# Ledger of designs, part 40: VH-VL binders against Indole-3-glycerol phosphate synthase (trpC)

Target 1, 261 residues: Indole-3-glycerol phosphate synthase (trpC), of Aeropyrum pernix (q9y8t7)
Amino acid sequence: MRDSFLQKAIASAKDRTSLLEEIAGNCSPKPGRPSLSSSIREWVYRVGGAVIAEYKRCSPSAGAISTLDPVSYVQATRDASAAYSVLTEPNWFCGSIELIPYFARYKPVLAKDFIVSETQIRIAACMGASAALLIMEALTPRELQELAAAASRYGVEVLVETPDASHAVEASRLAPGSIIGVNSRDLKTLRVDYEAMLREVSKAREQLPGEVILVAESGIDSPDKALKAFKAGAQAILVGTAFMKNPQLREKILAELLQIP
Key: E = the ipSAE of ESMFold2; O = the ipSAE of OpenDDE; V2 = 0.75 times the mean of E and O plus 0.25 times the DockQ between their complexes.

## First folded at step 17 (VH-VL; framework fv_zagotenemab)

Design c5 (from y4 with light chain K55Y; at its last look DockQ between E and O 0.89; V2 from the best seeds 0.00; counts 0 for: pae E 4.3 > 2)
Fold by ESMFold2, look of step 17:
Structure c5 (fold): chain C 261 residues (1-261), chain A 121 residues (1-121), chain B 112 residues (1-112)
Amino acid sequence: as target 1 above (261 residues)
Amino acid sequence: EVQLVQSGAEVKKPGESLKISCKGSGYSFTSYWIEWVRQMPGKGLEWMGEIYPGDSDTYYEKNFKGQVTISADKSISTAYLQWSSLKASDTAMYYCARLEDWTEPYYFDYWGQGTLVTVSS
Amino acid sequence: EIVLTQSPGTLSLSPGERATLSCRSSQSLVHSSGYTYLHWYQQKPGQAPRLLIYYVSNRDSGIPDRFSGSGSGTDFTLTISRLEPEDFAVYYCMQSTHEPYTFGGGTKVEIK
């Protein structure tokens, strides 16, 4: 039986969780973690939208992406960022849970991994994470509900990553109070697709209550794309490491945000 | 840029061993399946098998199972195709290719340049 | 295993002419996902195959729009609307819907 990439990632996460339980013991969530949702709402109020800056050292498609250390990355990006999305998955994304504290002292942190157990959520919170990623395609509806409930018990907010508007609506039902991310793929190629993401954000905005925070996650690599995502109904956008290191693009995004009513 | 670079042409005699290589760069080598494809002189393409270098998970087409060994060394981003005892009928061009997938297999998106193996007395 | 039968074996045409290549599968290539994993590769003499069309009709990045794919179920077509000198090559269909993956026998498009 050949395993897909997602199946291999889920199996790896289960193995890593068993090891984490042995190493970390019963650590307690760090006190005073800021709210991701509150930070997003504050930026939306002040400038019309919020940027979540992603720290990702590697990816399957690109291999090594950045050699920039966390401290230098934060110095370059914190004035334009409502929050950080920190990859903690070690095998394909070159991440680690130990990266979280470098970001958490400055902004709310979304711990980004293939989360399959509440142990991963607890340990992320021990390191200072404000929120955890749940990937809807990786979880059954019951698993999603149970992990979201566990996150709530640890005082950790949830961003549920969904492929389209119908899943976004279902995710909001299964995990009330969660932040909803839209990361759409072309249905024919299954590659990440900015235009599909825009359509699905717009559809999701029409179907979801206004208080539900929508995050646009696909292919935002220019100020024009960022503006269109906000106009489609996203309150926040997820922006990659290489884009945030480009001062002219970063400054242009901020200028575009100031033009949103 | 994504590249698959294969080892050079080989001239061998029946009964000799051989190991040819495929080195990947420009992407996370351990994150994608590597496919091996044979093309006999003047003939079409035949899928031989595949490996996931991240964990060495390996599958063979039924007629190649036991005839070749597929392996990888992830520390140097290299996959291998190996014979313990070559036959004259093994004379062919051998390609490696990368499989794009997520939840389902898609297609072979990048190919190596090929390694010509000639087996004759 | 799935047999892909390509026709014609050889297609002799002049630059500027339209080429129509056929690929027929022994079984339906519609996957349970609803997608059809039928692909076309181009191979020029002395070169490795190059991905041309994926999922029946989608051009890979950088492939000119004179190439188009169509079909469904078991019957598929590659069309080159106006042949350019660089298009004279062998074309293979390939399926990844069913194990093992299989290729068609190829259609050689040669200059008349």
Scores: ipSAE 0.302, ipTM 0.704, lowest interface PAE 4.3, mean pLDDT 87
Fold by OpenDDE, look of step 17:
Structure c5 (fold): chain C 261 residues (1-261), chain A 121 residues (1-121), chain B 112 residues (1-112)
Amino acid sequence: as target 1 above (261 residues)
Amino acid sequence: EVQLVQSGAEVKKPGESLKISCKGSGYSFTSYWIEWVRQMPGKGLEWMGEIYPGDSDTYYEKNFKGQVTISADKSISTAYLQWSSLKASDTAMYYCARLEDWTEPYYFDYWGQGTLVTVSS
Amino acid sequence: EIVLTQSPGTLSLSPGERATLSCRSSQSLVHSSGYTYLHWYQQKPGQAPRLLIYYVSNRDSGIPDRFSGSGSGTDFTLTISRLEPEDFAVYYCMQSTHEPYTFGGGTKVEIK
């Protein structure tokens, strides 16, 4: 049976892990990394919502998204973002683990990859990441628990990406203290769906403890969509492609947030 | 914009070798399976096989196993279908297509324009 | 392999009429995951196939709402509510639930 993209991505991640074992063993997590959760909470308090700006140069579906360099991206986004999400997957997302230190100078960094090993988390921490992404669909419950525990040992927060509210609740149980992200996939089309995301965010917010940070991750490309996500119950939104194509969108989102009484 | 562009029409004789190409653009070529489909004159569509350009993982339909070779060069976002020795019965339109997938293989969402292969004495 | 049988082989209709195309599978197309991988393609003369419907009932981007798909298990239907001149073509159903991928024999929708 042929492997899906996700399976191949996981396999690739495992291969990369093997190559990085020595590096991971010789590095120590950087102290004094800022907290992603704290930053999100601060922005929620200040303006009613947090924006996680994702730096993503490529994607499987789009290929090359933008040639915007990290410096230009930060210049355009740093004043209106609570954190940066940095793609470190090199094959399909044109990412690099070496991007983390640069972004970490400005904001808490979420290391975003197909993380399947403790080694990846350790290296991310060594590079200055504040948090690491765990994709629920890519991990068994046991693996999720183990990796979340490992992250904790390195002082790395975890954002668990989930497809729906039920999985969000499960993730919160498997990885206590984690940030929960909803990246909804339409069950009929198996595509990322913004409307589905809104519904699931709302459901998740109703079921999750109030202290759990909920992040909307799907298809936000306008201020209106951003506001709807916040209204649905998300404390933060993660925006990638839209910001890469139009970094000024972030300012527009912020402007709208500031108008909310 | 996602595009698959195939090589031009071929006129060959039985016994000759042939390699036709399919070049992808507008997406990550290494992220999607490339499918090959045969359509004989006036007939329906037949799945031949597929390749994942990212790692060259390849599968064939049983009737095409050993009859053709599917390959890819990811450096130039190109997939290939080749014959070592053509037969008259290989006369057909050959399409490449992209398989949409993520967690599972789904459907063919984009197609090349097709390559007509004519094999005659 | 899964055999997809399309009927009728040819459908002669006039613009404005309703077209109903059938696709029957030799086995259930419900995957173990719960999804049904049945899709519809349109092919005009001299052109490559074009995706119309995926996963039984989802229209691909740019496909007019006059196209609709329905069905479950082994019986599926493509409906064109009001035929437009550009809709006269051959339509194929395809399954990707089971290996190998297979296509129906096609239904030709022609002008009466």
Scores: ipSAE 0.428, ipTM 0.792, lowest interface PAE 1.4, mean pLDDT 93
ESMFold2 (binder alone), look of step 17: mean pLDDT 92; pTM 0.936

Design c6 (from y4 with light chain N58D; at its last look DockQ between E and O 0.69; V2 from the best seeds 0.00; counts 0 for: pae E 7.5 > 2)
Fold by ESMFold2, look of step 17:
Structure c6 (fold): chain C 261 residues (1-261), chain A 121 residues (1-121), chain B 112 residues (1-112)
Amino acid sequence: as target 1 above (261 residues)
Amino acid sequence: EVQLVQSGAEVKKPGESLKISCKGSGYSFTSYWIEWVRQMPGKGLEWMGEIYPGDSDTYYEKNFKGQVTISADKSISTAYLQWSSLKASDTAMYYCARLEDWTEPYYFDYWGQGTLVTVSS
Amino acid sequence: EIVLTQSPGTLSLSPGERATLSCRSSQSLVHSSGYTYLHWYQQKPGQAPRLLIYKVSDRDSGIPDRFSGSGSGTDFTLTISRLEPEDFAVYYCMQSTHEPYTFGGGTKVEIK
């Protein structure tokens, strides 16, 4: 049998980790990194929702998305973004760990990669990341727990990406204190299933304590979709391709939020 | 939009070489397996083999191994099926298709339009 | 190699009628994952195949709900609840549970 995409991505991450382990022996996470959860809570308090702007140059399903450089992207998006999500995976998403500093000086950064080793978390924090992505479907329950514990030791928050409400609830049990993401992408077709995402966010909100930060991921490309995700119970939304193509969309989302009491 | 565009029809004589192409667009070409499928005149579909253009990993169905070569040029998002010496029995329609394997469902979600190869004396 | 046997070979029906197509596998298609990788493709004359149903019963995006799949283990069925004129085609089942991937011989659905 051939390897699935996730198997290839995990294998690539392990290879990259060998080099990172040589580097990590000498670095400490930067002090004074801003808190992703605190930024999200502040935006929720002020305007009823938080926007995480994702910098993503490529993806498997879309191919090349944009040539917009990180400095120009930050300039267009920083004033109304609670945080940045920065792809660091080089083979399929055209990312790099070296991108993190461009964003981290302005906002909390979520390092997005296929994280399989605590070395990846440590190095992301050395570059200035405030949080790291853990993909529930890429990890065993034990691996998820171990990586979340490692992140805590490095002062790194965790966003656990989950496909639905039942997995979101389980993720909160396995990794207490983590931020929980609900992905709108159908893993079978790689297509956005925004309506399913709304239903699963609503179900997850009902079952999770109010203090658990819930993030709606992928498929949000309009102010209307953003508002519906917040109304369904998400504290934050994560927007990638739409912002890479139309950075001003973020400001339209903020304008809509300010019109809601 | 995802598209697989194949090279045009070929009329060849036995013993000649041939290389047909399949160009992918609208997605990350190197991130998906490309499958080759033969359909002999009036017959059904036969899986021939596959390639992952990202690293050129290839697999062949046993009866096609050594009979054809599957390759890819990722710089131009193109996969190839090649014969060094055609036989009359190679007369068929040849399709390329993309494998959907992100969650291991393993079906062919997009197909090329087909390349008709006719080999006759 | 897994042999998929489709029956009938030809099904001659009028628009509005129900079509029932059978696919039988020489071995179980239940994968160790618990999924059954049995798929259905439609091929119209002069065209490439098109995916209809994957994993026994899941319709591909944009496929009308008159198409449904069912079955388990070794016996599978494609049903077209009310034939439309555009449904005239050859239908193939395909399995990807075991290497090599194999197709059934096809069932031709023709308009009477």
Scores: ipSAE 0.032, ipTM 0.618, lowest interface PAE 7.5, mean pLDDT 87
Fold by OpenDDE, look of step 17:
Structure c6 (fold): chain C 261 residues (1-261), chain A 121 residues (1-121), chain B 112 residues (1-112)
Amino acid sequence: as target 1 above (261 residues)
Amino acid sequence: EVQLVQSGAEVKKPGESLKISCKGSGYSFTSYWIEWVRQMPGKGLEWMGEIYPGDSDTYYEKNFKGQVTISADKSISTAYLQWSSLKASDTAMYYCARLEDWTEPYYFDYWGQGTLVTVSS
Amino acid sequence: EIVLTQSPGTLSLSPGERATLSCRSSQSLVHSSGYTYLHWYQQKPGQAPRLLIYKVSDRDSGIPDRFSGSGSGTDFTLTISRLEPEDFAVYYCMQSTHEPYTFGGGTKVEIK
């Protein structure tokens, strides 16, 4: 049977891990990294919701999204973002682990990659990441548990990306204390289904403990959609493509949030 | 916008070699399988094989294995279908298509416009 | 390989009428994942096939709601509730549950 994209992406990640093992062994996680969860909670308290601004230059579905450089991106998004999500996968997302230190100067950073090894988490921590992405669809339950535990040892928070409410609940059990994300993208079709995301976020919020931070991932390209996600029960929204194409969107989202009594 | 653009129509003689192309744009070319499909005149669609441009992983339908070669150049987002020695029976429309795939093989969501290959003495 | 049999070979109808196209597989198309990878394509003369329905019943983007897919296991149906002039074409079913991928023989929907 032929390998799927996800399988190939995982294989690539494993290969990269092997190349980075020596580097990981010689690095130490940077102290004093800000907490992603704390930042999200602060923004929820202040304005009713948090925005995680994602820096993503490419994607499998869209190819090249934007040539916007990190400096310009930060200038446009810094004031209205609780955190940055940084793609570090180089082949399909045009990302780099070396981007983390720059963004980490300004906000807590979520390192986004096909993370399949402890080495990747350690390196992310060394670069200054506050959190790391774990994709539930890419990991066995055991792997998820092990990687979440590894992250904890390095003082890295975990955002577990899940496809629906049932998986969100499972993820919260497998990785206690983790941030739970519901991805609006159908991993089989690579298509964004915003309405599906809203439904699943709502269901997840009903089932998850109140202390669990719930993140609506992708599919948000307007202030209205952002507000609906928050109303559905998300404490934070992760906005990528829309911000890359229109960084000013963050101001509009913030403006709407501030109008909420 | 996702597009697959194929090379132009070909008129060849039996025994000649041929290489036709399919160029992808508007998406990550290395992220999706490229499929080749044959349609003989007045007939249905036949899957020939596929390639993953990211690593050149390639598969053929059994009837086309050894009869054609599928390749790709990811640097220019182009897939190829080639014959070392054409036969009259190779006369057909040839389509490339993108396979929508993440975790499982799925469906052909975008197609090239087709390349007509005519082989006659 | 999986053999997909489409019927009828030709369907002659007038605009506004309902079209029902059948696709039968030689084996179950239920994948181990639980999904059924049966899809429908439309092909007009001189054009490449176009995706209409994927995974039995999901409409592709931009496809009008007059197109609908149904079925399970080995029996599948494409329905056009009210034929429009632009709907007269050849329709193919395709399965990707089992290797190799295979297409049905097609059903030509022609104007009466």
Scores: ipSAE 0.394, ipTM 0.777, lowest interface PAE 1.3, mean pLDDT 93
ESMFold2 (binder alone), look of step 17: mean pLDDT 92; pTM 0.933

## First folded at step 18 (VH-VL; framework fv_zagotenemab)

Design e1 (from y4 with heavy chain T30S; at its last look DockQ between E and O 0.50; V2 from the best seeds 0.00; counts 0 for: pae E 7.6 > 2)
Fold by OpenDDE, look of step 18:
Structure e1 (fold): chain C 261 residues (1-261), chain A 121 residues (1-121), chain B 112 residues (1-112)
Amino acid sequence: as target 1 above (261 residues)
Amino acid sequence: EVQLVQSGAEVKKPGESLKISCKGSGYSFSSYWIEWVRQMPGKGLEWMGEIYPGDSDTYYEKNFKGQVTISADKSISTAYLQWSSLKASDTAMYYCARLEDWTEPYYFDYWGQGTLVTVSS
Amino acid sequence: EIVLTQSPGTLSLSPGERATLSCRSSQSLVHSSGYTYLHWYQQKPGQAPRLLIYKVSNRDSGIPDRFSGSGSGTDFTLTISRLEPEDFAVYYCMQSTHEPYTFGGGTKVEIK
């Protein structure tokens, strides 16, 4: 059977290991990185929700998204963002692991890639990442557990991206203490289904322990959608394409949150 | 907006070579399989093969293997279907299409407008 | 390869009538993932096929709700609740559960 995109992406990630090692060497993660979860909780406490601003220049579905440089992006987003999500996958997302140090100067950084090895986590941490993305559908349960454990050893938090509430619950069991994300994108079709995401976030919130941070991922392109995600039970939203195209959207979202009595 | 634009109609003679093209835009061309589908006059759809432009991974339906060559140039977001020696029986409409997938092959969500190939003496 | 058999070959109906199209597969189209990759395409004369239904019952974007898909395992149905003039076309089922991908022979929905 032909390889799917995910399989190819995983293969590519494995092949890039040597490059990562070339860039970072046998580095050890330094202590003192800010906590993603702590930042999210702080924002939840202060304004009722957290925004994770994603820097993503390309995607498989959209191709080139924006030419906005990291400096301009940070200037536009940092005041209303709890954290940054940084794509480090170079082939389809035009990302780079070398972007992490820049963003890490300002906010906790979630390193987003097709992470399938401990090396990727270690190197991301060395670059200053506070958290690493684990895609549930890209990993076996055992792999997920192992990588989550590895992340813990390096002081890296984990955001497990899941497709629905059922998987969210499973992920929380497999990787205790992890941040759980529900992706609004159908991983089978790469299509965004915002309404489905809301339903699953709501369902997940009903089933997950209260201390588990729930993140609504993608599909948010308006303040209204952001607010609905928070109302559905998400403590944080991850916004990528919409912020890349319109960084000022962040301010609008924050303004909306501040108006909530 | 996702688009697949194919090259124009071709009129050829038996024995001639031909290379038709399919150009993708509005998405990451390298990230999706491109499918080729034949439709002979008044007939149904036949899957011919596919290519993943990102790494040029290619597969053929058994009846088309060795009969055509599928290739791609990701630098210009273009896939190709070519014959070294056309036959009259190659007369057909040829479509390219994008396969939507992530973890699994899924469905053909976007199609080119088709390239009519006519082979006659 | 999976053989998809569509029936009837031709369906003659008038606008406003209900159309029921069948697609049967030689083997189960349930993928190991649990999903069933059976899809329906519409092709009008002189045009490329257009995706109507994906994964048995999901309407693609912009597809009217008069189109619906159902079925499981090896038996699938496309239903057009009330035919509109623009619905007269050839409809193909396609499976992508197994390699190679295969199409049904098509059902022509023509005006009576």
Scores: ipSAE 0.425, ipTM 0.789, lowest interface PAE 1.2, mean pLDDT 93
Fold by ESMFold2, look of step 18:
Structure e1 (fold): chain C 261 residues (1-261), chain A 121 residues (1-121), chain B 112 residues (1-112)
Amino acid sequence: as target 1 above (261 residues)
Amino acid sequence: EVQLVQSGAEVKKPGESLKISCKGSGYSFSSYWIEWVRQMPGKGLEWMGEIYPGDSDTYYEKNFKGQVTISADKSISTAYLQWSSLKASDTAMYYCARLEDWTEPYYFDYWGQGTLVTVSS
Amino acid sequence: EIVLTQSPGTLSLSPGERATLSCRSSQSLVHSSGYTYLHWYQQKPGQAPRLLIYKVSNRDSGIPDRFSGSGSGTDFTLTISRLEPEDFAVYYCMQSTHEPYTFGGGTKVEIK
């Protein structure tokens, strides 16, 4: 039987956990890692919204995105970013767990991968990550709860990525205290469907308690889109492809975001 | 802009071999399943099988297994459908399509234009 | 394997009329995810199939709102609320909930 992309990604992640253990061994997460949620709340208080800058070198939908090195990316983005989302998945996104230290020196880091084991969370924290991604569609409800509990034991926050508002509400119930992300993909263009995502963010905000941090995922490529996502109820936005591909757009987006009250 | 471009129409005789192609562009070709669909003249659509170019994992519908070979060359973003010995009953339009299945099997989101294969004496 | 039965085989209507196309599955198409992977494709003469509706009721980008899908479990409907001349085509339902993927036999919509 054919494996879905997600099934292949999960299988790859399981294989990689053994290698991660061999590389990092029995490390303990380092103290002093900053809080992703606190950084987001601080930016929301000060300017009305937070930017999570995503470092992604390639993707299935776009192919190769950029050869921009981590240091150059940080130099371009750190003054206007609350946090970094760092792709650590090597097969489809050209990421690595070893990228985390380059970003963690400056801001809270969300380790973005197909996380299926406690080992992945522990190793990401050893590398300096403040938070870990859990993909709701990749996990049973029990697995989501268990991984969120494991993350808490390591002092690692969780962002649960969900496809729509109904899943966002369920994710908040299954993993109380987690950050909730909404990521909808246009089935024709293979990119994040901004309009669908915006609708689902609005629905999720209506149903979620105000203290739950809601993140609008990547697909935001203009100041207007950023402002609409914040107006819809997102406390943070993920900006990756626009930052990596278009340095002029980076400056424009940052300028517009700094105008948010 | 995602595109699937198929090789041109073929006229063949029974017993001859044939390899038709489907070239993908505008996305990471090796990251998505490619589906093959047959449409016999005046008939509906029949799923034939699929391949994941990233690892060459391949599945066939039971009636096509052993009758065709599905393959891919990810270095040139191309999938292939091949017969070692054509039959007159292989006369049909053949489509390639891309499966969108980020989380679970969905549907065929982009289609090639089709390759007409005519097998006659 | 799943058999999708479409009815009627041919639907001959005038522009402005409502078209109702049926697709019935031999087994439930509700996946363990809670989604139902029943899709509708339109095929105009000489063209490749085109996605119209995915997961029962979601219109693909650029599909006019006169097209709508509904149904659950084993019984599904494509509705064209007000036929336009360009809607002359064959319509196929397709399921991807179960192995192997299967198509319905098609409904030909003729505009008088």
Scores: ipSAE 0.026, ipTM 0.603, lowest interface PAE 7.6, mean pLDDT 86
ESMFold2 (binder alone), look of step 18: mean pLDDT 92; pTM 0.931

